VH-VL binders against q9umr5. Designs and how they scored, part 34

Target 1, 268 residues: q9umr5
Amino acid sequence: SYKPVIVVHGLFDSSYSFRHLLEYINETHPGTVVTVLDLFDGRESLRPLWEQVQGFREAVVPIMAKAPQGVHLICYSQGGLVCRALLSVMDDHNVDSFISLSSPQMGQYGDTDYLKWLFPTSMRSNLYRICYSPWGQEFSICNYWHDPHHDDLYLNASSFLALINGERDHPNATVWRKNFLRVGHLVLIGGPDDGVITPWQSSFFGFYDANETVLEMEEQLVYLRDSFGLKTLLARGAIVRCPMAGISHTAWHSNRTLYETCIEPWLS

## First folded at step 18 (VH-VL)

Design kf1
Fold by ESMFold2, fold request of step 20:
Structure kf1 (fold): chain C 268 residues (1-268), chain A 122 residues (1-122), chain B 112 residues (1-112)
Amino acid sequence: as target 1 above (268 residues)
Amino acid sequence: QVQLVQSGAEVKKPGSSVKVSCKASGGTFSSYAISWVRQAPGQGLEYLGYIIPIFGAANYNEKFKGRVTITADKSTSTAYMELSSLRSEDTAVYYCARVDFDEYGSYGMDVWGQGTMVTVSS
Amino acid sequence: DVVMTQSPLSLPVTLGQPASISCRSSQSLVWRDGNTYLNWFQQRPGQSPRRLIYKVSDRDSGVPDRFSGSGSGTDFTLKISRVEAEDVGVYYCMQGTHWPRTFGQGTKLEIK
C-alpha cells in the first residue's frame, strides 16, 4: 500500500550505488515498489541534462500511471536537478515527496576531491570559459556550473540551471512554476562534510554571492521573487530541510541514521 | 604555442577499424577540446565529432551511425579517433583540431594537426 | 543539422582585385549569449585548414588585414580587399553555434 519510490542517480553513477537504500526501504516500508532508474549510467551521465530529463521522463511515465495515488522521488546529486526539471516539465506528474539527496540545486562552483580525477589542477576560476560556451553547454557538468564571479555569463549562457531556477526569462516559466508547485513536499538533504557539492548549501538552495559568502535560500533572488515557487512552497509548509554533518558525498544513500532521520518520515 | 601531431598514414581493408592519434604539445591539454574533421580526396570538410578531455566526454556526428569513437588520454596529452566498419568511402585525410576557450570567445578550430591519410582498399 | 551554403563555389580573381564569398545558414547562428559563432577557414593547396575569422568579423592573430568578415543572423560574407598569390585555396565557413558543427561546401579561389 506504500507509494512507489523512484530513484535517480548522479554523475558517474549507476543503480548499484543504491543497494543499501533499497535495504532500508524494504525494512521500514515492506512491499514498497522501488525502481532505481538504469539510464545515463557512468559517462552517459555527462550527456546534456535536457537529454537526461527527456529519457528519465519517458521512464517515469508508466510508473506514475500505475500509481494514481502518487509516487516519491529520491534523487541523488546531479539526479536532483534532473528530478526538479521533471517536476517542471511534466504537466501531469503525481509526485508527493521529492527527496533531494545532496544535490547542487543552486549550482556548483568547486574543484572537489570527488571531481579531482576530472580536474588534476584547480580550474574552478577558469572553468566558466568552457562552460559558458556552446561547446561546454553540451555536457551536464556545465549545465549547472555557477560561477559567482561571472554571473552575467551564467545568466546569458546557461541552457538548464538558469532556466529551471527562473533566473533567465523564458516562455515556459509560468507553466513550469505551476507544475513544480504540484509537488507535495520538497525534502532537502545535505551537509557540511559532503566534500563535493560546493558550496554544500547549494543542496538547500543556498549559494555564493560575488565575495564567495554563502547566502541562504531566503536571501536568494529566486526565492524573494518566487521565480519557480520556493517562497510559495515554504509558506505552505512543504519544504523540509534536513542537514546532517559527518557524511561524505558517496555515503548519503548508505547511512542508516540519515535514512531514518531525513528519508523514512517522507515515505508513505 | 600548441601543436598537434598526428599518427602516420594507414592502409586498411574494408570492414576493419582505424585508430588515429593526435598528440598535443604546449598549453594545457585539459583546458580545450579536440575536434576531428575529415576530407575525402577532392572534397570538402566533414565534421566527425569532438571531445573535451577534462570531462572525458565526446559528441559524435550521427552521420557515422555510431561507427566513430573519440577518446583522450590526459596523461599523454593525446586524443584518439577510431572509425570502425570501414568502407571505401571512408578514404580521406583525417584532421584533429583544437577548440580553445579563450577570453575572446573565439571557439573554433584554431590549431590543426598535419592530417592522417587513411586509405580503405579492397 | 544546420546547412551552410556558400557562393560562389568557384571564384577566379585577378591579382590585386577584391574577392567576396557568401555564406548562408539554414538557421540563425546567434547563440543565447548574443554572440554569433561563425568562422572562416582557408585551406591552401596541400595544407591543413587555417582559421582566418571567428565570431563573424574578428580576425585571428597573424591574419592579414586585407581579410574581413561581416554579416548577421543567417547571412555572412568574407572579403579579401586585394587578392595576393598566397590567397589561392579553398575557403570554408563553419558554424559553431549548433550541434553538430557544420561546414559550407567550400569556395575555391583561383588566380588568373
Scores: ipSAE 0.774, ipTM 0.901, lowest interface PAE 0.9, mean pLDDT 91
Fold by ESMFold2, fold request of step 20:
Structure kf1 (fold): chain C 268 residues (1-268), chain A 122 residues (1-122), chain B 112 residues (1-112)
Amino acid sequence: as target 1 above (268 residues)
Amino acid sequence: QVQLVQSGAEVKKPGSSVKVSCKASGGTFSSYAISWVRQAPGQGLEYLGYIIPIFGAANYNEKFKGRVTITADKSTSTAYMELSSLRSEDTAVYYCARVDFDEYGSYGMDVWGQGTMVTVSS
Amino acid sequence: DVVMTQSPLSLPVTLGQPASISCRSSQSLVWRDGNTYLNWFQQRPGQSPRRLIYKVSDRDSGVPDRFSGSGSGTDFTLKISRVEAEDVGVYYCMQGTHWPRTFGQGTKLEIK
């Protein structure tokens, strides 16, 4: 009766982090088959995002095959980028709801308390030197690092985000757009008190211009040019925006009110 | 001036492991990467892997995956390479080298350690 | 893995004469940003390698201008305009564009 749910975790994360989300689903939708993918845990979440996409693709194929009526994705933080790439590269996916749980969909540019615990030196102004090199692009954080003050370097160097956003020309752009558009709903979740995703509006496809002014999704060139299907999805009524204040980055999957408001309605 | 100083020569038995240290001085340790390269006697250079200390994660050549572990301690500006399940063909000089992310986009191994001879013999 | 092939492997040269070392890669070394991450290293007898050239043609600081690099795509050359006694050693090309990074076999330069 309920479609299976596949959960994809984020940076420095593991499947245990989702124990409360699993409880909520079991209590509200008994009998739902939920799979939290146990791949690229902890420091392995720093592996190149295309490597992670390949590994997660191999894991989801049998789950989707056993559920011909469709599945749902709940994808947290960095995991939301993995899932969006899956939707583009899989010509046979059957995803109904793609639930993006505080994911840096337009990229990341910020020193935060979360990142300062991992990176105690000045990171924001200098990280572009590492990230926009062959060496840096071999790690996941650099695959979606988006320095608004070095946009030319971003556009030229990005191996992942600039491609899945359609910001750099590539031969698969048309087929990736077609595949992405087969999703039933895109559910965007995030909020101003996240503390890690910078700007937090990246979770809603917003991002900085060169003056660090946040432009909303509808002001982004990728939306206006419909590079990977955002304008088409919005016109179809398939985009759901569910912002919620008061939730820190590590708490999105353990807040009952957020689950009931933003997630549960889309787990048909 | 950045300098890399490695630990001293080691003699090991087959099947054991070795851990070579590489202490950096000068510069900002967290702002660059440390590569590990080896050279068997009379042979060329062979790339093992690298670490970017600010990420705390390493990338390994598939040839050595499962046997090599590369780590860094930012507080002591020291990188480490550990090679396990040693074989006689692992006898080599092991070098660490800096990868700098400068404004010129050099991305090369511009500073090298003095090398550490590891001999695997029964 | 990208294979880097050097020629010659042994290069005897008379003092004061030019030397030229070829390096070929099995794949293009042009990275997506348009740059080519080919490097040249010198290893003097009993010493660690020293970088001479990065990005095909850019000399590292302190490298004499008698060393020059050229090439594009898959074909690269290191030239020494006038060989000096201190140039004795083994020269390696290395590509930094693709994972894993790979070296050429080395070219041993000797004074005849």
Scores: ipSAE 0.810, ipTM 0.912, lowest interface PAE 0.9, mean pLDDT 91
Fold by OpenDDE, look of step 19:
Structure kf1 (fold): chain C 268 residues (1-268), chain A 122 residues (1-122), chain B 112 residues (1-112)
Amino acid sequence: as target 1 above (268 residues)
Amino acid sequence: QVQLVQSGAEVKKPGSSVKVSCKASGGTFSSYAISWVRQAPGQGLEYLGYIIPIFGAANYNEKFKGRVTITADKSTSTAYMELSSLRSEDTAVYYCARVDFDEYGSYGMDVWGQGTMVTVSS
Amino acid sequence: DVVMTQSPLSLPVTLGQPASISCRSSQSLVWRDGNTYLNWFQQRPGQSPRRLIYKVSDRDSGVPDRFSGSGSGTDFTLKISRVEAEDVGVYYCMQGTHWPRTFGQGTKLEIK
C-alpha cells in the first residue's frame, strides 16, 4: 500500500487545480489516498501565512494520525512555504517526502507578467515600503517578500520567512530545526521557465545577493549556518533537486512528464 | 496634493446595505492603502479595515468582518466600503483615509475624506 | 485588542497656556523594525480628523511647532506649548503597530 498524499495549494488557488495530479497519482499508484486541502482558497490565500499554517495544521494532524507509516506532502508555490513552516512547528509530524513544487523557498523579488498586476516593475523597487510595514505583513505575499537591497528591513520586518529560515533569532529556532529535520526527503522542484517565482532558483533555496546575482543554496547563510537544517539534510542525502525547463508556473501540477520525473519516484 | 472625496450622505433601513465610495486624486493610488474609520454621533473613532489597492486585498476588523466589504478600482482610483445587515448602531460618519507608504515610513492616515453620514432608521 | 487609554477626557485650557494629553497602550507599540507607530489626530468641530503626529514625535507638514509628541513603549504624550483658539477640538491617539488598529477615547480640548 502507498502512503497517503496531502496536497497544499498556492496563491489564488484551489483543489480544482490539482485534478490532473490526482489523475496521475491514481493511475500510477492506485489505491493512494490523496487529500487536497481546500483551505484558504482564492483570495483567502492572502491571509497571513502563520494563520494559514495553523489552519493547515489542524487539517493534517488527523490525516497523519491515521497514517502511522507516514505521509507525503506535495506543496505548490506559496503552499511550499506553508508546508515548510508546518514541518517546523510540528514536533510529531511523520512526513516521508516533502515535495516543494515550484515554491519561493528563499522568498520572492519578482515582477513577472503573472504578478505584474500585483507588482508592477515600477513598484518592485519600492514594494519594501509596503511589505515591511505592519500593514503589509498582514498579507501572505509580503510574508515572503525578500528584497535583496533592504536586507535589514527584511530581517526585522518579515514575520514569516526570516523566522522559518532562522535568519532572525527567536526562541524556537532550535526546536523548529529539529522538527524540520524529521522529514525523510526534501524534493525541490522548479525551473527557469516558471515565469512567476523570481528568481526561479528560489525554488532551490537560491537567491539574489545585494547585486542581484543569484547565489546557490550552498552559498546562502541559512545553509552555511545550517539555521533550519539544510546543510544537515544535504549531508545525509535527503535533498533532491529536480529542475525542469519548459514548464510555466501554472503547469507544474498538470505536466505528466514532470510528474513522472520529479514527483512519482517519491510517492511510496 | 492628494485628496479623498467621498460619496454623499445615505439614509438606509435596518437590514439593508450601504456602499460608500472614496475617490483619490493627486497621487499614485497604487502606492498607498485606504483605511475606513467610522464615528457614531458624539462618539470616538472606530477602525473598520483597510485595502491595499495594488494587492486588491483588504484586512478587516473582526468586529465587522462578516458585514464589511472593502474593494478598490485602480482604474478610477476609487475605494469602496460596503456594510450589510445595517443596524441602528451603524449610524455614523464613515471616513476613508490614506495610509502612505512613503520613504519616511509614517504608515499613518495622513489624508482623510470629508466623511459620509450614514443614517440607519426605520 | 490593544486598548488605548487617554487622559484627561476633558481638558479646559486658558488661551496661551500649555496643554498636555496622555495616551497609554495596554501593550508595547514597538514593532519589529524598532519603530513605534503611535499617531495623534486632531478633530475640530464639524471636520474630519487630521493627523498631527506620527511615530510618536514626527510632525506632519503644516503642523505648528507648538505641537509636540513624546513617549516610548506604552506611555505617550501630546503637548501644546501655547494653546490657541483654533486648537479647540477632540484629540485622539491611535496605534498602528498591532491589528486591529485602535484609537483612544479622545480628549476634548476647550477654552476656559
Scores: ipSAE 0.911, ipTM 0.954, lowest interface PAE 0.5, mean pLDDT 95

Design kf1
Fold by OpenDDE, fold request of step 20:
Structure kf1 (fold): chain C 268 residues (1-268), chain A 122 residues (1-122), chain B 112 residues (1-112)
Amino acid sequence: as target 1 above (268 residues)
Amino acid sequence: QVQLVQSGAEVKKPGSSVKVSCKASGGTFSSYAISWVRQAPGQGLEYLGYIIPIFGAANYNEKFKGRVTITADKSTSTAYMELSSLRSEDTAVYYCARVDFDEYGSYGMDVWGQGTMVTVSS
Amino acid sequence: DVVMTQSPLSLPVTLGQPASISCRSSQSLVWRDGNTYLNWFQQRPGQSPRRLIYKVSDRDSGVPDRFSGSGSGTDFTLKISRVEAEDVGVYYCMQGTHWPRTFGQGTKLEIK
């Protein structure tokens, strides 16, 4: 039998968004038990990410317990960060494949249509004033806002991304790294036509430097320092990068070609 | 120059709800958070919650156990505070206050509304 | 929740004399960015609160220099060098570091 699949949704999202994904999985892997976690839907997805991590942890623990052979995680957008943190704090998870589906794994500093919905373009450069404050950090979107022009503020104010990345020292860094390294495979999915994740390379742990030049994963300090295990995972062949063009952000979970190419191979 | 103008006094029965408005003028509504604070007669200040209009999201003091709802209309630069299941102990002056996300990082409530008296009585 | 404790709760002062209000927090108010988000508010009779001090010691525009804030960590002080009649009211400290935000009990300043 196939290993159970757990799906975690993104910002302002719900389980309904994954109806096509469920269909694809059912067709290609009949009998697979797929659980789309119905937690922190809609506006509740703006709750602090650590709160979400705790909630999702409570939901996945029973599922994992019933699947001693392991489970697969498909985590979309903001959900990918939640899942990464989940795998970092759980010392007994049994995740075989962690599929990060268009997730801002290295943070967000976007000026996309999606972000414009929240704030105008002119506000992007000043969002650090909100996000890197005690007030802003109470919202998920600020928990992974990564302003390359205010790196010090990011490192100090970020209550989530900087911690799970090991960019800011904390007493659990070693343990979290150990826990995260329990994952069988890290499947990174994203693409240049996403239109939301900015830069889109963030889905592959790439990100801006101070000049807004995009650097690759291997150029990032978190990789070079192996702060949470990226270098180790890559070395043992556990990282899979699956870029795809022509996919908009809201279509990653509902594109058959993407599923067959980037997701299906890892649902064994 | 920024001003916060609140709606008028309210008299409510126990179990009902009240919705107070706070209209901002003279500034950029999207660059603020709007906090709500109340003060019972002869008592101190109590923080209810706040909203960041640009996010369209609010954070609440759990003490109120979901009875408080804070919303904002960016088009009118108006924030709202609704308190449901009113009790006599909810009788207080309710204030809105601005948290300015300026370059100085003050984050304190530097502009206050005039207050709205809400009386809950049978 | 962070408990803010002010002392004294009642402060009678002679005109022209100095006044001092203490505010103690149950835990450090230093946020991860190194700033301390401690505010002082003045509420005159029948008026809305007015922010006097933010970040422990920074004065708002229009606040007389006879008002000063100091302190660190968990202990803070508001001082008035020369009390004037217009200073009558209740003073509150507030922490903006931890959620939920919390106020001190208030200190009622009166003229003797």
Scores: ipSAE 0.911, ipTM 0.953, lowest interface PAE 0.5, mean pLDDT 95
Fold by ESMFold2, look of step 22:
Structure kf1 (fold): chain C 268 residues (1-268), chain A 122 residues (1-122), chain B 112 residues (1-112)
Amino acid sequence: as target 1 above (268 residues)
Amino acid sequence: QVQLVQSGAEVKKPGSSVKVSCKASGGTFSSYAISWVRQAPGQGLEYLGYIIPIFGAANYNEKFKGRVTITADKSTSTAYMELSSLRSEDTAVYYCARVDFDEYGSYGMDVWGQGTMVTVSS
Amino acid sequence: DVVMTQSPLSLPVTLGQPASISCRSSQSLVWRDGNTYLNWFQQRPGQSPRRLIYKVSDRDSGVPDRFSGSGSGTDFTLKISRVEAEDVGVYYCMQGTHWPRTFGQGTKLEIK
C-alpha cells in the first residue's frame, strides 16, 4: 500500500487546479489516499504565512495520525514555503517525501502574474518600502519578498522567510533544524521557463546576490552554515533536484512528463 | 502634498448600508495605505481597517463581524469604506487617513480626511 | 488586541503651566527593526485628528517645540512644557506595531 499524499496549494489557488495531478497518482499508485487541502483559498492566500502554517498544521495532524508509517507532501508555489515551515515547527511530523513544486524557497524578487495585473510598470525595486514595514508584513507576498538590494531591511523586517532560513537569530533554531531533518527526502522541482518565480533558481534554494547574479544552493550562506539542515540533507543523499525546462508556472501539476520524471519515483 | 477629501454626510435607516469615499490628491496613490477610523459622538477613536491599493488587499478589525468592506480604485485615486446592516450605534464620524511607506519609518496616520458624518435613525 | 491605557482621562491645566499625559501598552511596541511605532494625535474641538508625534519622540512638521514625546517599550509620555489656549482638545496615543492598530481612550485637556 502507498503512503497518503497531502497537497498544499499556492497563491490564489483551489483544489480543482490539481485534478490532473490526482489523475496521474490514481493511475500509477492506485488506492493512494490523496488529500488536497482547501484552506486559505483565493484572496485568503494573502493572509500572513504564519497564520496559514497554523491552519494547515491543524488540518494535517489527523491525516498524519491515521498514517503512522508516514505521509508525502506535494506543495506548490507559495505552498512550498508553508510546508517547509510545517516541517520545522512540527516535532511530531512523519513526512517521508517533501515535494516542492516550483516554490520560492529563497524568496521572490520579481514581477509575478499577480503584480503585473496590479500595475502597468515593474514595482519590484520599490516594494521593499511597503514589504519591510509592520503593515506590509501582514500580507503573505511580503513574508517572502527578498530584495537583494536591501538585505539589511530584509534581515530585520522579515517575519517569516529570514526566520525559517535561520538568517535571523531565534530561540527555536536548533529545534526547527532537528524537526526539518526528520524528512526522508526533499524533492526540488522547478525550471527556467516558469515565468513567475524570480529567480527561478529560488525553487532550488538559489538566489541573487546584490548584483542580481544567481548564487546556487551550495554557494548560499544558509547552506554553508547549515542553518536549517540543507548541507546535512545533501550529505545524506536526501536532496533530489529535478529541473525541467519548458513548463510555465501554472502547468507544473498538469504535465505528465514532469510527474513521471520528478514526482512519481517518490510516492512510495 | 497629499490631501484626502471625503464624501458628504449621510442619513440612513437601520439595516441599510453606507459607502463613504475618500479621494486622494497629490503623491502616488498606490505607494501608501488608506486607513478608516470612526468616532461616535462624544467618544474616542476606533480603528476599522486599512487597504494597500497596490496589493488590492485589505485588513479588517474583527469587531465589525464582516460588515465592513474596504476597496480602492487606483484609476481615480479613491478609497471606499462600506458598512452594511447599519445600527443606531454606527452613528459616527468616519475618517480616512493615509499611511505613508517611507524609509524613515513614519508609519502612522499622517494625513486625515475631513470626516463624514453618518447618522443612523429610524 | 494591544490595549492602550491613557492617564489621566481628564486634565485641567492652568495656562502657562506644564502638562503630562501617560500612555501604557499591554505589549512592547518595539518592532523587529528596532523602531517603536507609537504616535500621538491632537483633536481640537470640531476638527479631524492631527498627528503631533511619531516614533515616540519625532515631532511632525509645524508642531510647536513645547510638545515632546518620550518613553520606551510599554510606557510613553506626551508633555506640553507651557500650555496655551490653542492646546485645548483631546489627545490620543496609538500603536502602529501590532494588528489591529489601537488607540488609547483619549485625554481631554481643558484650561481651568
Scores: ipSAE 0.759, ipTM 0.889, lowest interface PAE 0.9, mean pLDDT 90
Fold by ESMFold2, fold request of step 20:
Structure kf1 (fold): chain C 268 residues (1-268), chain A 122 residues (1-122), chain B 112 residues (1-112)
Amino acid sequence: as target 1 above (268 residues)
Amino acid sequence: QVQLVQSGAEVKKPGSSVKVSCKASGGTFSSYAISWVRQAPGQGLEYLGYIIPIFGAANYNEKFKGRVTITADKSTSTAYMELSSLRSEDTAVYYCARVDFDEYGSYGMDVWGQGTMVTVSS
Amino acid sequence: DVVMTQSPLSLPVTLGQPASISCRSSQSLVWRDGNTYLNWFQQRPGQSPRRLIYKVSDRDSGVPDRFSGSGSGTDFTLKISRVEAEDVGVYYCMQGTHWPRTFGQGTKLEIK
């Protein structure tokens, strides 16, 4: 039989958004137990990411316990950060494939049409003032906001992203790296036409330098220092990069070609 | 230059609700948080919760969770606090206060509204 | 919740003399960025509160230099070097580091 699949949604999202993904899995891997976690739906997705990680952890424990041979994670957008934190904090996870669907793994720095009502056109240059404060860090968006022009504030104020990326020393860094490295495969999915993740290369652990030039994963300090295991995973052949053009942010989980190309091979 | 003007005093019966408004002027409403604080007669200050209007997201003191709703209307630069299931001990002056996110990292309630007296009596 | 404890609760002072108000928190107010988000407020009779001090020791605009704040970790002090008649009111400390934000009980300053 097939390993169970656990699905974790993104910002302002809900379990219903994954109905097509469920159909695709059922067609290609009949009998697969798929659980779309229905925690922190809609505006509850603005709760602090560590609160979300705690809630999702409690939900995945019984699923993993029933599947000693392993599970797969499919994690969308903000949900990919929740899942990466789960892999770090769970010393007993049994995740084989971690499939990251257009997730801001190195952070977000963008005004977007999708979130324009939330982030006005000129706001990205000033949002650091809110996000790198005690008030801002109490909301999920600010937990992964990454202003390349205020990297010192990011490193000092981040309660979440700087820690799970190993950009800031902390007592759990060695344990979190060990836990993350137990994953079988890290499958990175995203593309230039996403329209929300900014830069879109954040889904592949790329990000802006101070001049807003995108440095790819292998040019990032977190990779070079192997701070949470990216270099080790790449050397094992455990990182799969599956970019696809022409897909908007809301369509990653409802595109059959994307599923067949980037997701299906990793659900065995 | 920033001013917060609150709605007028209200007298309410036990079990009802009250909604206090807080209109901001003289600044950029989307760059603030708005806090709500109350003060019973002769008593100290008690924090109710806050909203960051650009996120449309509020945080509530657990003491009031389930009874307090804090909202904002960005188009009118107005925040609202609604307190339900009123009791006599909810008699207080209710203040809104701005939390500005400046370069100095002040993060305090630097501008306060004039206060709204809410009296709960039979 | 972080408990903020002020001392004294009542402070009669002669005009021109110094005043000192203590504030203690039940846990450290140092936030992850290294800053300490401890504020002091003044509430004159019949008025809304007014912020005097933020980040332990930084004066707000228009606050006289006779007001000073100090302290670290869990212990903080507001000092008035020479009390004036306009200083009558209740003084509150508040922590902004932890959710929920919490106030001290207040210290009522009165002129003898």
Scores: ipSAE 0.800, ipTM 0.909, lowest interface PAE 0.9, mean pLDDT 91

Design kf1
Fold by OpenDDE, look of step 22:
Structure kf1 (fold): chain C 268 residues (1-268), chain A 122 residues (1-122), chain B 112 residues (1-112)
Amino acid sequence: as target 1 above (268 residues)
Amino acid sequence: QVQLVQSGAEVKKPGSSVKVSCKASGGTFSSYAISWVRQAPGQGLEYLGYIIPIFGAANYNEKFKGRVTITADKSTSTAYMELSSLRSEDTAVYYCARVDFDEYGSYGMDVWGQGTMVTVSS
Amino acid sequence: DVVMTQSPLSLPVTLGQPASISCRSSQSLVWRDGNTYLNWFQQRPGQSPRRLIYKVSDRDSGVPDRFSGSGSGTDFTLKISRVEAEDVGVYYCMQGTHWPRTFGQGTKLEIK
């Protein structure tokens, strides 16, 4: 039998968005038990990410317990960060494949149409004033805001991304790294036509330097220092990068070609 | 300069709800957070929660156990505070106050509304 | 929750004399960015609160220089170098570092 699949949604999302994905999985892997977690849906997805991590942990623990052979995680957009943190704090998880589906794994610094909708009168360059404050950090979107022009503020104020990345020292860094390294495979999915994740390379742990030049995963300090295990995972062949063009952000979970190419191979 | 103008006094029965408004003028509503604070007669100040209008999301003091709802209408630059299941102990002056995310990082409540008296009585 | 403790709660002062109010927090108010978000508010009789000091020692515009804030970590002080009649009211400290935000009990300043 196929291993159970757990799906974690993104910002302002719900289980309904994954109806096509469920169909694809059912068709190609009949009998697979797929659980789309309906936690922190809609506006509740703005709650602090650590709060979400705790909630999702409570939901996945029973599922994992019933699946001693392991489970697969499919985590979309903001959900990808939640899942990475989840795997970092759980010392007994049994995740075979962690599929990060168009997630801002290295953070967000975008000024796209999606952000303009959310921030109609705000500029990308000024959002740090809100996000790197005690007030802003109470909301998920600020928990992974990564302003390359205010690195000091990011490193100090970020209550989530800087910690799970091991960019700011904390007493659990070693343990979190150990836990995260329990994953069988890390499947990174994203693409240049996403339109929301900015830069799109963030889905592959690429990100801006101080001049807004995009650097690859291997050029990032988190990789070079192996702060949470990326270098180790890559060395043992556990990282899969699956870029795909022509897919908008809201279509990653409903594209058949994407599913067959980037997701299906890791559900067996 | 920014001003906050609140709605008028309210008299409510126990168990009912009250909704107080706070209209901002003279500034960029989307660059603020709006805090709500109350003060019972002869008592100190108590923080209820705040909203960041640009996010459309609020954070609440858990002391109120979900009785408080804070919303904002960006089109009218107005924040709202609704308190449900009113009790006599909820009798107080309710204030809105601005938290400005300026370059100085003050983050304090530098502009206050005039206050709204809410009386809960049977 | 962070408990803010003010002392004294009642402060009778002679005109022209200095006044001092203490505020202590149950835990450090230093945030991750290195700033300390401690505020002082003045509330005159029948009026809304008015911010006097933010980040421990920074004065708001229009606040007389006879008001000064100081302190660090968990201990803070508001000082008035020479009290004037218009200074009558209740003064509150507030922490903006931790959630939920919390106020001191207030210090009532009166003229003897």
Scores: ipSAE 0.909, ipTM 0.952, lowest interface PAE 0.5, mean pLDDT 95

